# Ledger of designs, part 17: VH-VL binders against Coenzyme F420 hydrogenase subunit gamma (frhG)

Target 1, 258 residues: Coenzyme F420 hydrogenase subunit gamma (frhG), of Methanosarcina barkeri (p80491)
Amino acid sequence: TNKIKIGHVHMSGCTGCLVSLADNNLGLIKILDDYADLVYCLTLADVRHIPEMDVALVEGSVCLQDHESVEDIKETRKKSKIVVALGSCACYGNITRFSRGGQHNQPQHESYLPIGDLIDVDVYIPGCPPSPELIRNVAVMAYLLLEGNEEQKELAGKYLKPLMDLAKRGTSGCFCDLMYDVINQGLCMGCGTCAASCPVHAITLEFGKPQGERDLCIKCGSCYGACPRSFFNLDVIPEFENINEIIANALKEGESDD
Key: E = the ipSAE of ESMFold2; O = the ipSAE of OpenDDE; V2 = 0.75 times the mean of E and O plus 0.25 times the DockQ between their complexes.

## First folded at step 3 (VH-VL)

Design k60 (framework fv_pimurutamab)
Fold by ESMFold2-Fast, scan of step 3:
Structure k60 (fold): chain C 258 residues (1-258), chain A 117 residues (1-117), chain B 107 residues (1-107)
Amino acid sequence: as target 1 above (258 residues)
Amino acid sequence: EVQLVESGGGLVQPGGSLRLSCAASGFTFSTYGVHWVRQAPGKGLEWLGVIYSGGNTDYGNEFTSRFTISRDNAKNSLYLQMNSLRAEDTAVYYCAKRGYLPWYDYWGQGTMVTVSS
Amino acid sequence: EIVLTQSPATLSLSPGERATLSCRASQSISSYIHWYQQKPGQAPRLLIKYASQSFSGIPARFSGSGSGTDFTLTISSLEPEDFAVYYCQQSYSTPRTFGGGTKVEIK
């Protein structure tokens, strides 16, 4: 059988990533039916043990005080061929990494970490939530990387490389990454998307250039993922101008086999 | 300013044990992983292991059974417990931190461990 | 584990000359190579991260290049303070590994 096992592991944080994946509609159904089995999902399958998986989509950050969550993430790494950190919480810890309390009820102080601080992660998909299209594309390319022919493996490796490179870069995503990779390289368009994406308003625009306050930055990486000039804009890569057709061909979406 | 200060080195007999300490300041110690790296006299750098913010550890293959890394977040301190020491463990031991930006390593000054009879 | 091989082991040059140091990985590590300088009796100092990105405060004469398995550290014009041992390190996978080092010495 040529089906691979895809699992969704939910930790703490943003739950919008699962909704984003479900919004693929027929694309998700085709992945599940033709190329993958969804074998672990707290929401969909109600499975309590962590099975063997080819691709694990891990959403959320890890609460250090929750021993079961720490065990679950380590077990996920051991049982998965490819681990994908899905969303800014899993990649960088997001707001859950830095809790300062609210105006009314003071929350309990607990330590929440991105999954890369506890395990090796193969692929990052930043965002809160990431787009359904990006999640679908990564899942299909991960499949092709594992089970494709020589040409498909090369294409998948090329597509996933920027996201794999981001994962190996680590869990400290912050405005400083945007500064080094985009702003200081002269690539910034002054669009303000980074400032709009910042949950703690650590970025302001002065004379068309973003300025960051490091004291306010919670290192969530949202600004980096939202930047149209970062390497996440895969639409600019000539080999992927027809990404939707590449995905459709891989999924055989044009065939009506019943 | 990020600072790491190692201590606890000295002369120890073969087969003996020793515990090194590393005192951290200038960053929120509890949220970062920290590494141990050693360097034998006249030789290159060798990675020993890491302890992540949650207390989980990874070691180089040859250190798993003899060396244990631990931390005390309340004291901003990192420890390396070394057991069954051999002459080839003679080295300067450094603690190193992943910096504020990814892979900005901050290093301590090192502490010398000599294993000799 | 990923093995890093640095060459040459020793590079003998005069001040003002260009130095080229190589680091080869046993498998592809993309751009996850970092370069350190170590002077006698001192801790290592980060020079270049991610193959080509300069760490803050590092002189412009230091530059890095390469991707995949072949990486190069270049010092465009050696200054007296640049004679030291240089190490490459990969962060692509655990365990982290270092190269054997290249000693840059005065001819």
Scores: ipSAE 0.000, ipTM 0.380, lowest interface PAE 16.8, mean pLDDT 72

Design k61 (framework fv_vorsetuzumab)
Fold by ESMFold2-Fast, scan of step 3:
Structure k61 (fold): chain C 258 residues (1-258), chain A 118 residues (1-118), chain B 111 residues (1-111)
Amino acid sequence: as target 1 above (258 residues)
Amino acid sequence: QVQLVQSGAEVKKPGASVKVSCKASGYTFTTYGMHWVRQAPGQGLKWMGVINYNTGNPTYADAFKGRVTMTRDTSISTAYMELSRLRSDDTAVYYCAKRGYLPWYDYWGQGTTVTVSS
Amino acid sequence: DIVMTQSPDSLAVSLGERATINCRASQSVLYSGYNYMHWYQQKPGQPPKLLIYLASTRESGVPDRFSGSGSGTDFTLTISSLQAEDVAVYYCQQYLETPRTFGQGTKVEIK
């Protein structure tokens, strides 16, 4: 059993993602308990003492006024094999209820940037907060991508590719991502969750289908994370319909008997 | 400190391929992607693509997709841009750049002149 | 893709007079309180040099006569008192989404 080194790096703005992972430590305990034989270390490190990591889960956006935070995110990239932007603040900047973005009538002393504007990011997990289950799945698939056999690496690559492709689209998340990945693929249910979650009301339903008003869109990307039919919600991918069983089988294969 | 040194001028005939190199120094090569931008004589700047510093995976502008290949060799801190099926309108100065929206990330090579003529 | 359009294509200004260059983005480059766009200066035979980042912040070493303004889709680069060394082509560029796109350039000449 090879254990992976998973680090959690907290920047700023998206404390909701940390709550999702920790949930008074319940989410963190669940991940550790579920992957006891897989995890070397899950640590909440001081950003200035960033260790070597296989997978870095980076939560929050970078404060432009804090040069030390800028250097810390650069060190995280340098010391990590795979960097995951965890949550909408890390993926797209500070557009959630925890952000300090928006129009101000006073000079801004705090300004937040998505981490992808400063470093290359391998995987995006949008949401605020992302589910602990999705975080677990990405961590396990990242492990299999690095340390699995040929078949496991192919499976992990397929699982992570949509989230890696999302990262390649850059730091401007927009309703167009939902159009491309869900609506144009025939996966949309017309449920209206995306419209309800839009902080600037840029999404309207027309004949049961969402339509985006690009002039109003602030590139939030959060509607993607809220969509029950996006790649973010795995039940839309037939091959990963039984993701929990796939992970359990991978863990059993890695187990050593007494 | 940061320095990007590109290969010398090239003269190619239509239909040929050209491969431009960009040697980086003054920073850890595997911490930033390398961008490629070209400029035809008397024309503006056009972004061609970027190569990921860690994985080496490229992202290309649609105008060049299918003809451009971006690679790198981390052992010698060198990035490469190869453009195939050259046309006369590919005559341009080609730049490599370590780029970002913040000034401490924005460095450019000296440029490589590529001339495509029969 | 975000399309960046500059005006005018060329500009002739007398020494000591104000030069103004406009740049329009086909969609907003404002995100989380910042405008993700740069201004570059390019002199003949040289690579582009960053002048202004985030629409209005002057790069270190760039003279005070250069200033950037605007928000969302409409941006302006101003040279308050043109000097001989300012003769160059100026480019705007958006840094909000991939692909990164430049304006077509504005050539500034002495009248």
Scores: ipSAE 0.000, ipTM 0.369, lowest interface PAE 18.3, mean pLDDT 72

Design k62 (framework fv_sutimlimab)
Fold by ESMFold2-Fast, scan of step 3:
Formats: structure tokens, C-alpha cells, sequence
Structure k62 (fold): chain C 258 residues (1-258), chain A 118 residues (1-118), chain B 109 residues (1-109)
């Protein structure tokens, strides 16, 4: 029996709510299935029972006018040992606070909040969408932080620390994070991925370097999550050069019989 | 077992030059930005300079700009600070400091003392 | 550039007492990237609190940090003998220069 209990929670919203990470969901299930052979996926519109989870990956923002969704996110916190805000909508509210809910040019009058404004969140994974590999890595490391042996807990803590620190910074993320953590540190390769990821086109390239327009920035953190040189692509930490082998080894322990 | 070991400090007269070195081990040196921070005897910490992971970008404290040059050799895992036109107010213990995975200093060397005195 | 001012310069207390020290920035520190370092005589500084409120590995739970924008505080709920040291705040904002406060020396009364 597999011992990893990882839930994927998709927040339901008001009619026409925008969900930025829908296409990433299938990739996460396939990656976790390849390693753990167990994954829980909840669509709250269809399933009212929220199970106990070691790690909850929560995507989407919460519509305040949907009282059922507000109760569901609170129940998720109560039933989960570790809560991960998955994607910029969950971390920062993103364009869902300013969007038309999928309608053509018709604004919705509903209020949308990042989940951290309603519950305590342990780990942030910004992005629109974040990579399926990063999501798998965070889910497994979060589990190991709770249930691993001493060496696994230390490794998981080191891996998750940057993302736990993002959660402690709160529900506001901006191009300034990218400037500070990547561009000003000389890590920027001029690839333009940050500009391409920006939903309000607040980032442009000039002479191969990104430039941010403060007045246009909605503080969604998507540029940070998309950057190949940010800590979300942890190739720069020597201990994680063999991350795939580390995860495979940890999952084999979960599947072993005595 | 991350280690940073500074060397190259000593006594020098005003207007003289010194080159400080910081030997790094226990991490992939070429992927982290590196800093020099100094502390005058009995005084507080003062940031001096930073160099990006590749060596392409540098920044300096205004009072040392034009006199100090930070550089690195990633093949030797070594950080340098070339100090020219030294002044009495440059007298300090010079620390090599490593950037963490996010922007803070997770490891510091033991420091190397630079004394500028006539 | 952001100037950090720490208060008080010296704090004289006895073991068991509560210590509170502040760090004020001349302008807002982005993302609360305001860090505290502990330094004992003859030793290099050690990262103590990062991001205004997160305890570094190995730091006892009696320490706490708080603040955002321009005003930050480090508190020790019940002083132990090993806590007597100099504490420096440091900002790591959007662009260099990086700056430190002048330090608060916590000494035995």
C-alpha cells in the first residue's frame, strides 16, 4: 500500500470564474502516478467530501460571494497537514480579481481572494502555470517533511525553504521579486519568458533585459514562477542535481512491504 | 560543510594596495552571488561589494567605487577584492559572505584584517 | 539607498528579562527582505532571522521578528546567557547597495 496522501484541490468559484491552472492538472496526476501510484483529485463542484490529506495542492482563488467555496477552503485547511498554494491565483489572487470570469468584455462583480487571505498557507508555488515537475517535487518534499526520516526531513526542509519563505511574505508578488532575486543577481539570461508570462504585459525587453512597468503590475508572481533561473528551477542547489533519483528513492520506501 | 576562508589582509600604508582572496568549498561556487562586508575595529558591519554568479555584474559602496574591484574565478572557486588607493578609514576586518538560495547571507568567512596606517 | 537605523544602540538587561530592539528603514524594504544577524565578539555574524519574521535554522523559539515596510522589531521573550551579543539588521532590496544598521549591543546588566 502506497503511504502518500496527496490531494489536488480545485477551488470552485462563481459562474465564469477564471482558473489559470486547469491545463496543468492532468500533468500533475500523470507525474505522481508514475512515482507514487496514488493521487487524490478533488473538484469541489462535483465532490462535497474533503478527505484527510498529508499535503493539499490548492489551485485557484476563492470567490467571496460563494459561501460554499469559503467553507470548503477552511475545511481543506483543517483536514490537511500541509497546504500548498498552487499557482499565482491561489498565491496572489492574480487576474481573477480583475478578470471578466471568462466572458467577453463583461466584468464580473464578484470578489476573489488568494487562499492565504482566508487560511494559513505553508508553501507557495507561483506560476501561470507552474511546471508539473516542480509541483510533484514540492508535493513529495512536503510529505517527507512530515513523515520522512531525519535525513529526508533535512533535505525536504532545505528544498521547501524558499517556497515557505514566499508564503511568509504574504499575498502580494510582483516583478520586483524577479528583479531582486534574479535580474540584480546577474542570473538573467534575457530569454523573455517573464514578459511572455505577464498577463497584463507589464514586462518588456529592452536590449535583452526585462523592464517592469510598476503601474501595470498586478502583483501576481507569474513572471517569477516562469523564470528558468529562479529558485523554482533548483538546478543551482547542488544537493538537488539528482532530484529525480531522490524522489524515486523516497517513493520506493512508501511502496515497500515488510 | 560550506566553508569560506579569507586571506590577503595585512598592514599597508595609505595609498597602498592589497588583494584579498576568499576560497570557497562545499557548494557550487559558480551558481551564487558573492559579497564582501567589512567591520572596522569596534564598529558595525558595512557592505562593500557584490558580484553576480557569472562575474558579469558588480556593484560597490560609493566610498570604495573606483578604488576597489571585486572579481571571481569560478574555475578555482575563489572570490577576490582588489583594493587600491587605501585610506585609514578602510581599516577593517573583511568578510566574504555567500548569498543564500534567496537574498540573505547564509554563510560568512572568518574575516581577514586590513590595517591602513602610516 | 536605504539607510537602516537601529535603536537602542546598547540594551543592558539581565537573564530572564524580555529584550526588544528596533530597526527603521529610510524607505520601504521590498518583500520584507529585512534580516537580522547575531554576532558574538571575535566571531563572524550568523543569520538569525530572515524575511522579517522567519527564524533561521537552529535559532531558539524565544526569538521572534516582526514588521514590514519601514519598521521592524526583534524580540527575545526570556533572555538566556548565550543571547548576549550584537544584533544587526540588514536590507536586501530590489537593487544594491545592501545596507546594515549600526547594531544593537545586548549586554549583561
Amino acid sequence: as target 1 above (258 residues)
Amino acid sequence: EVQLVESGGGLVKPGGSLRLSCAASGFTFSTYGMHWVRQAPGKGLEWVAVISYSGSNTYYLDSVKGRFTISRDNSKNTLYLQMNSLRAEDTALYYCAKRGYLPWYDYWGQGTLVTVSS
Amino acid sequence: QIVLTQSPATLSLSPGERATMSCTASQSVSYSYLHWYQQKPGKAPKLWIYGASSLASGVPSRFSGSGSGTDYTLTISSLQPEDFATYYCQQYGESPPRTFGQGTKLEIK
Scores: ipSAE 0.000, ipTM 0.401, lowest interface PAE 18.1, mean pLDDT 74

Design k63 (from k25 with light chain L55K A96G T99F; framework fv_iscalimab)
Fold by ESMFold2-Fast, scan of step 3:
Structure k63 (fold): chain C 258 residues (1-258), chain A 118 residues (1-118), chain B 112 residues (1-112)
Amino acid sequence: as target 1 above (258 residues)
Amino acid sequence: QVQLVESGGGVVQPGRSLRLSCAASGFTFSTYGMHWVRQAPGKGLEWVAVISYDGSNKYHADSVKGRFTISRDNSKITLYLQMNSLRTEDTAVYYCAKRGYLPWYDYWGQGTLVTVSS
Amino acid sequence: DIVMTQSPLSLTVTPGEPASISCRSSQSLLYSNGYNYLDWYLQKPGQSPQVLISKGSNRASGVPDRFSGSGSGTDFTLKISRVEAEDVGVYYCMQGLEFPRTFGPGTKVDIR
């Protein structure tokens, strides 16, 4: 059997995250070491070599004026089978997009882009920071999608499909995604976490349900990533009610095959 | 350039009905909850009703509950207040108001006067 | 219902002098997100109300620096450092935490 190659790639310019995503996720990536040929933790600002990867977990936004960063993200796409945008900065550009608003012709301003504006992205994990459990689950399911048996590939496809569908919606993480996927589906429990997560206070609670002002929304996706009833809380989907057991069994099966 | 324009006010006899309208422009009407607030002549502000962005939830002040009904038509970008069984104490200027996000009303209409007299 | 009270109910100020208005709520307006859901509105004679301060202390766009809001929980204050003729009107506090929304009775500010 072949081991999967998973890389954790760090870009610059991410805002809205109070804790370093590199520090939060490094432990999770290393836990997968026994099931991956090589685990990488790369800060592309510090190194020039981008290895071949089956799954690349890319966090942070790309400064367009930094030609090296633009080249690095394109090389990452070329050398990876599956590219995962990790965190709201990589998915949507987060608050770094605000710095471009209305001042595109000012030479002092730098443009920060979500990675999906420069390369094709297969899977989105929004949040700032996304949960460690979700990152682990996505990495394992990506592994099963590539190397699993027929049943495991089908399960992994079902698990990843909502996050793949988010990637297909593009780099604008508006409040409308919560409306379409959670509020309009009757899943909203009125907890207010989305409103608390909004850096520009674009979300109001009325009758325990959130509503957003489009003109105030900077399309950072923080509200979606913070929502406990979004696709990220997959225990609301009957097929995934025992997801932790499914993941644990997949990892044990991989060990036995070694 | 957010604007809220109320209409439908006038003089009516007690026990009759009246429908107020508020035409909105300059913002995405369908994403905001909308409120009605009234002010009796020489008195303070009194909150009347709220409706959620999609019209699925409504709340009315106890003083008007069962008589007034707030509604909206997002396709027409218009807020309504249906006022039934009007009483003399309902005499007031009625404002529609929009909130940007909780906690404040960031825009108010010019108001429309409702006078309930015999 | 959350009951809102204001003091004083009427205030006459000499131009250029400071003014202070108090607002009290019957229960805490401090929410779990760290914000005080208390707003201040000004209604000038013959005009619609307009927002001055939101979330206890955040000055609304276009509102002069002479206006400031302070307080937390149940006790709030609106201060005008130098009252000008254009500041004449009725000032209302409002709680934005629960339905029904409730306003204070208003404080009428006149200039000598």
Scores: ipSAE 0.000, ipTM 0.406, lowest interface PAE 15.0, mean pLDDT 74

## First folded at step 4 (VH-VL; framework fv_iscalimab)

Design m1 (from k54 with heavy chain S52N, light chain L97Y; at its last look DockQ between E and O 0.52; V2 from the best seeds 0.00; counts 0 for: pae E 2.5 > 2)
Fold by OpenDDE, look of step 4:
Structure m1 (fold): chain C 258 residues (1-258), chain A 120 residues (1-120), chain B 112 residues (1-112)
Amino acid sequence: as target 1 above (258 residues)
Amino acid sequence: QVQLVESGGGVVQPGRSLRLSCAASGFTFSTYGMHWVRQAPGKGLEWVAVINYDGSNKYHADSVKGRFTISRDNSKITLYLQMNSLRTEDTAVYYCAKRGYMEPYYFDYWGQGTLVTVSS
Amino acid sequence: DIVMTQSPLSLTVTPGEPASISCRSSQSLLYSNGYNYLDWYLQKPGQSPQVLISLGSNRASGVPDRFSGSGSGTDFTLKISRVEAEDVGVYYCMQAYETPRTFGPGTKVDIR
């Protein structure tokens, strides 16, 4: 079995996403043993130069005044087959962009951009941090997409499609995305997680369904990332059992699903 | 049915303060964002402010920022607009508006408006 | 802030005839989700504004089918297929793409 090369590229952020990845425990070990080599990670590996990678997990946003960071993210795109925005900072800027609240950034925060504003991104994993399970699953599916058999590649493509579509939408994540992708599709179960996740309290529940204050939405994508049904959409639902089975098989003798 | 009733308007001198109220009924007030929109006599509509469902978040137009404050008391089912340092250009009919139930959250209901006249 | 413009600013129409109002935004109101965040409101004489169209083309509940909205990006149009006496008033477009919301200057529609 050919192991893929994965790198973690840390831009401007808190490393919470990496911690979440690490929180996969034995699952992470299983991935590193059988499926992937971590070829770049300043926190976990003594490699200073960005190498060629199959998958780059990019955490954080990019400060435009940090020229080295700007060059690093561009280099990452050049040296990677698949670029993954890991976490809401990388996807949408999140706290690095909106920490002062409101739809209008403070001048001092306008310098921080989600990576999609600088490079082409293939996959979004929104969340602050994303769940360990989601990160793990994306890693497994990325492997299967690259090294799996035809059936596995097809399934992996289906799984990753929603996340790839997010990347195509751009570097803003509004509540409206959740409304149209989840709520209006009948996928909302009224759990309230999206409302709880909103940093500006722009989401409330009425009659068991979330409603958004569009005028106060800072488009950070927190609600989308936190929603348990955002990646469990109509395209994924028919494959749910197959997806779980293939992940379980891939992680056999590893850590159980969280 | 949904009703919004503004009050508190009147004639004031520049530099003075005035507080507007909007009494709401016919819907679950505490779950809806509310807005103020004003209209100068013979002029168009101007958005003024928005407040979220519990009052913890709000946004004001630049034209009134620092002078006006939107607030609400959900226990009284009332929206407020505190207007300080009033200027002649603040003369307008002030409407409270309710966001719609679902996307796209347009203004589905408006009050009748209350006239504020700032004149020396 | 997004600047909204309308044309014409006034329009006199014979009852039964069609009317068309243009609205333009200083930047695109098309969001990445494929929707245009543009509303149309009517303010009848002596009344509060009322919504006619949302998301550029979505007719609000209770609004007659003679009203239609079209356009995308920066250019939008409200059409009244057959103007009636009750359609007299000032029509406003409003962008809801970002805060602050901004209105067009309004188009006064009267009948001959």
Scores: ipSAE 0.810, ipTM 0.925, lowest interface PAE 0.5, mean pLDDT 91
Fold by ESMFold2, look of step 4:
Structure m1 (fold): chain C 258 residues (1-258), chain A 120 residues (1-120), chain B 112 residues (1-112)
Amino acid sequence: as target 1 above (258 residues)
Amino acid sequence: QVQLVESGGGVVQPGRSLRLSCAASGFTFSTYGMHWVRQAPGKGLEWVAVINYDGSNKYHADSVKGRFTISRDNSKITLYLQMNSLRTEDTAVYYCAKRGYMEPYYFDYWGQGTLVTVSS
Amino acid sequence: DIVMTQSPLSLTVTPGEPASISCRSSQSLLYSNGYNYLDWYLQKPGQSPQVLISLGSNRASGVPDRFSGSGSGTDFTLKISRVEAEDVGVYYCMQAYETPRTFGPGTKVDIR
């Protein structure tokens, strides 16, 4: 019964992605009891040096003017088997793409990059924050990928493949990616979250569908990360729903004992 | 039926100012970004500026940056171009243009244009 | 800025014959989503431009099927299978990949 070594590496982020992971409540306790040792987390653990990790959950973007952060992200890549960009800031930059420097606190922090601009990233978990269920599922699938039997590794690979493919596509989150991946695929529910999240007011709704002004898009990824459907596609929707229910039931089994 | 009608063109001396208007109808003006495109006599097309649906964000071509200002009034359903410090190089027919619905990045409707002539 | 070029700059075609116009960009217009952000416009004499083709190959609403667009990356072609009298004018390609949008120099198409 081996446990994997998971760490939370905090770059320039708000800790909201870690809080979302924690919102699995008793499911988180079962993960830490049965599946994973938390070997690095400055918020939750007293480890001061980046250790060897099986899975690094990296929250936030990297400030280039913060030399410690640049060294830490590089060391994280070296010390980790799997690096996960946790949240839209790590995947695409999100809010940190607006940084221009000159702010009263830390006025020299001007350039923020998604972690994939500096290191190879294996898995993206987009969202601001991603749902607790998605983070939980990725953690369980990472466990199965590393410690499972051949059938479990195949299942984990299928589940993670779309998120791994996102990591291979790059670090820019244009509104046109949302159009391509969600709206043109018929997955849009018309909720307007993408428009509300756009910092340059490039997105509106008409006839229940988003439309955008690509000429004004700054490619920050806010709309893509805010969309609840951005990681769905027709090839994986049934498998996601089936796997979600199976994992939820397995993690809750101890609560429902007679 | 979508219609765009430019006005405000004329003959002016270099260094002077002029304000163009584009009256829009036949679509929900307040949900679309709008553009200005110009064409010097006998020459090709040059993109000038864009403004988003609520007027809060704008971008101008380098050739006019600092001299021209795109704006809009959604209550009057009108797009504007304020042109200051005009030069002879600014002589052109000025078109307002609408992008298409959803994610078409092309200009699906153009006005008939208004001629601006800058000469001494 | 992305520089757009067109070839030929002028073309005279016998009615009913095909025509082909080339457009080249200084950098790729193919985005990672698989779309080419290249549009084609026709400006008839004395008129405003009108769109023919979007995203490299998609005919705009109301455009006859004798117009077709092809190509990817930096090289694009507009074809007219049978040129008609109403097709005379100047054809422009335009990139919408980045701001500022830029147009090709135009191809004047005329009928003998």
Scores: ipSAE 0.476, ipTM 0.783, lowest interface PAE 2.5, mean pLDDT 84
ESMFold2 (binder alone), look of step 4: mean pLDDT 93; pTM 0.944

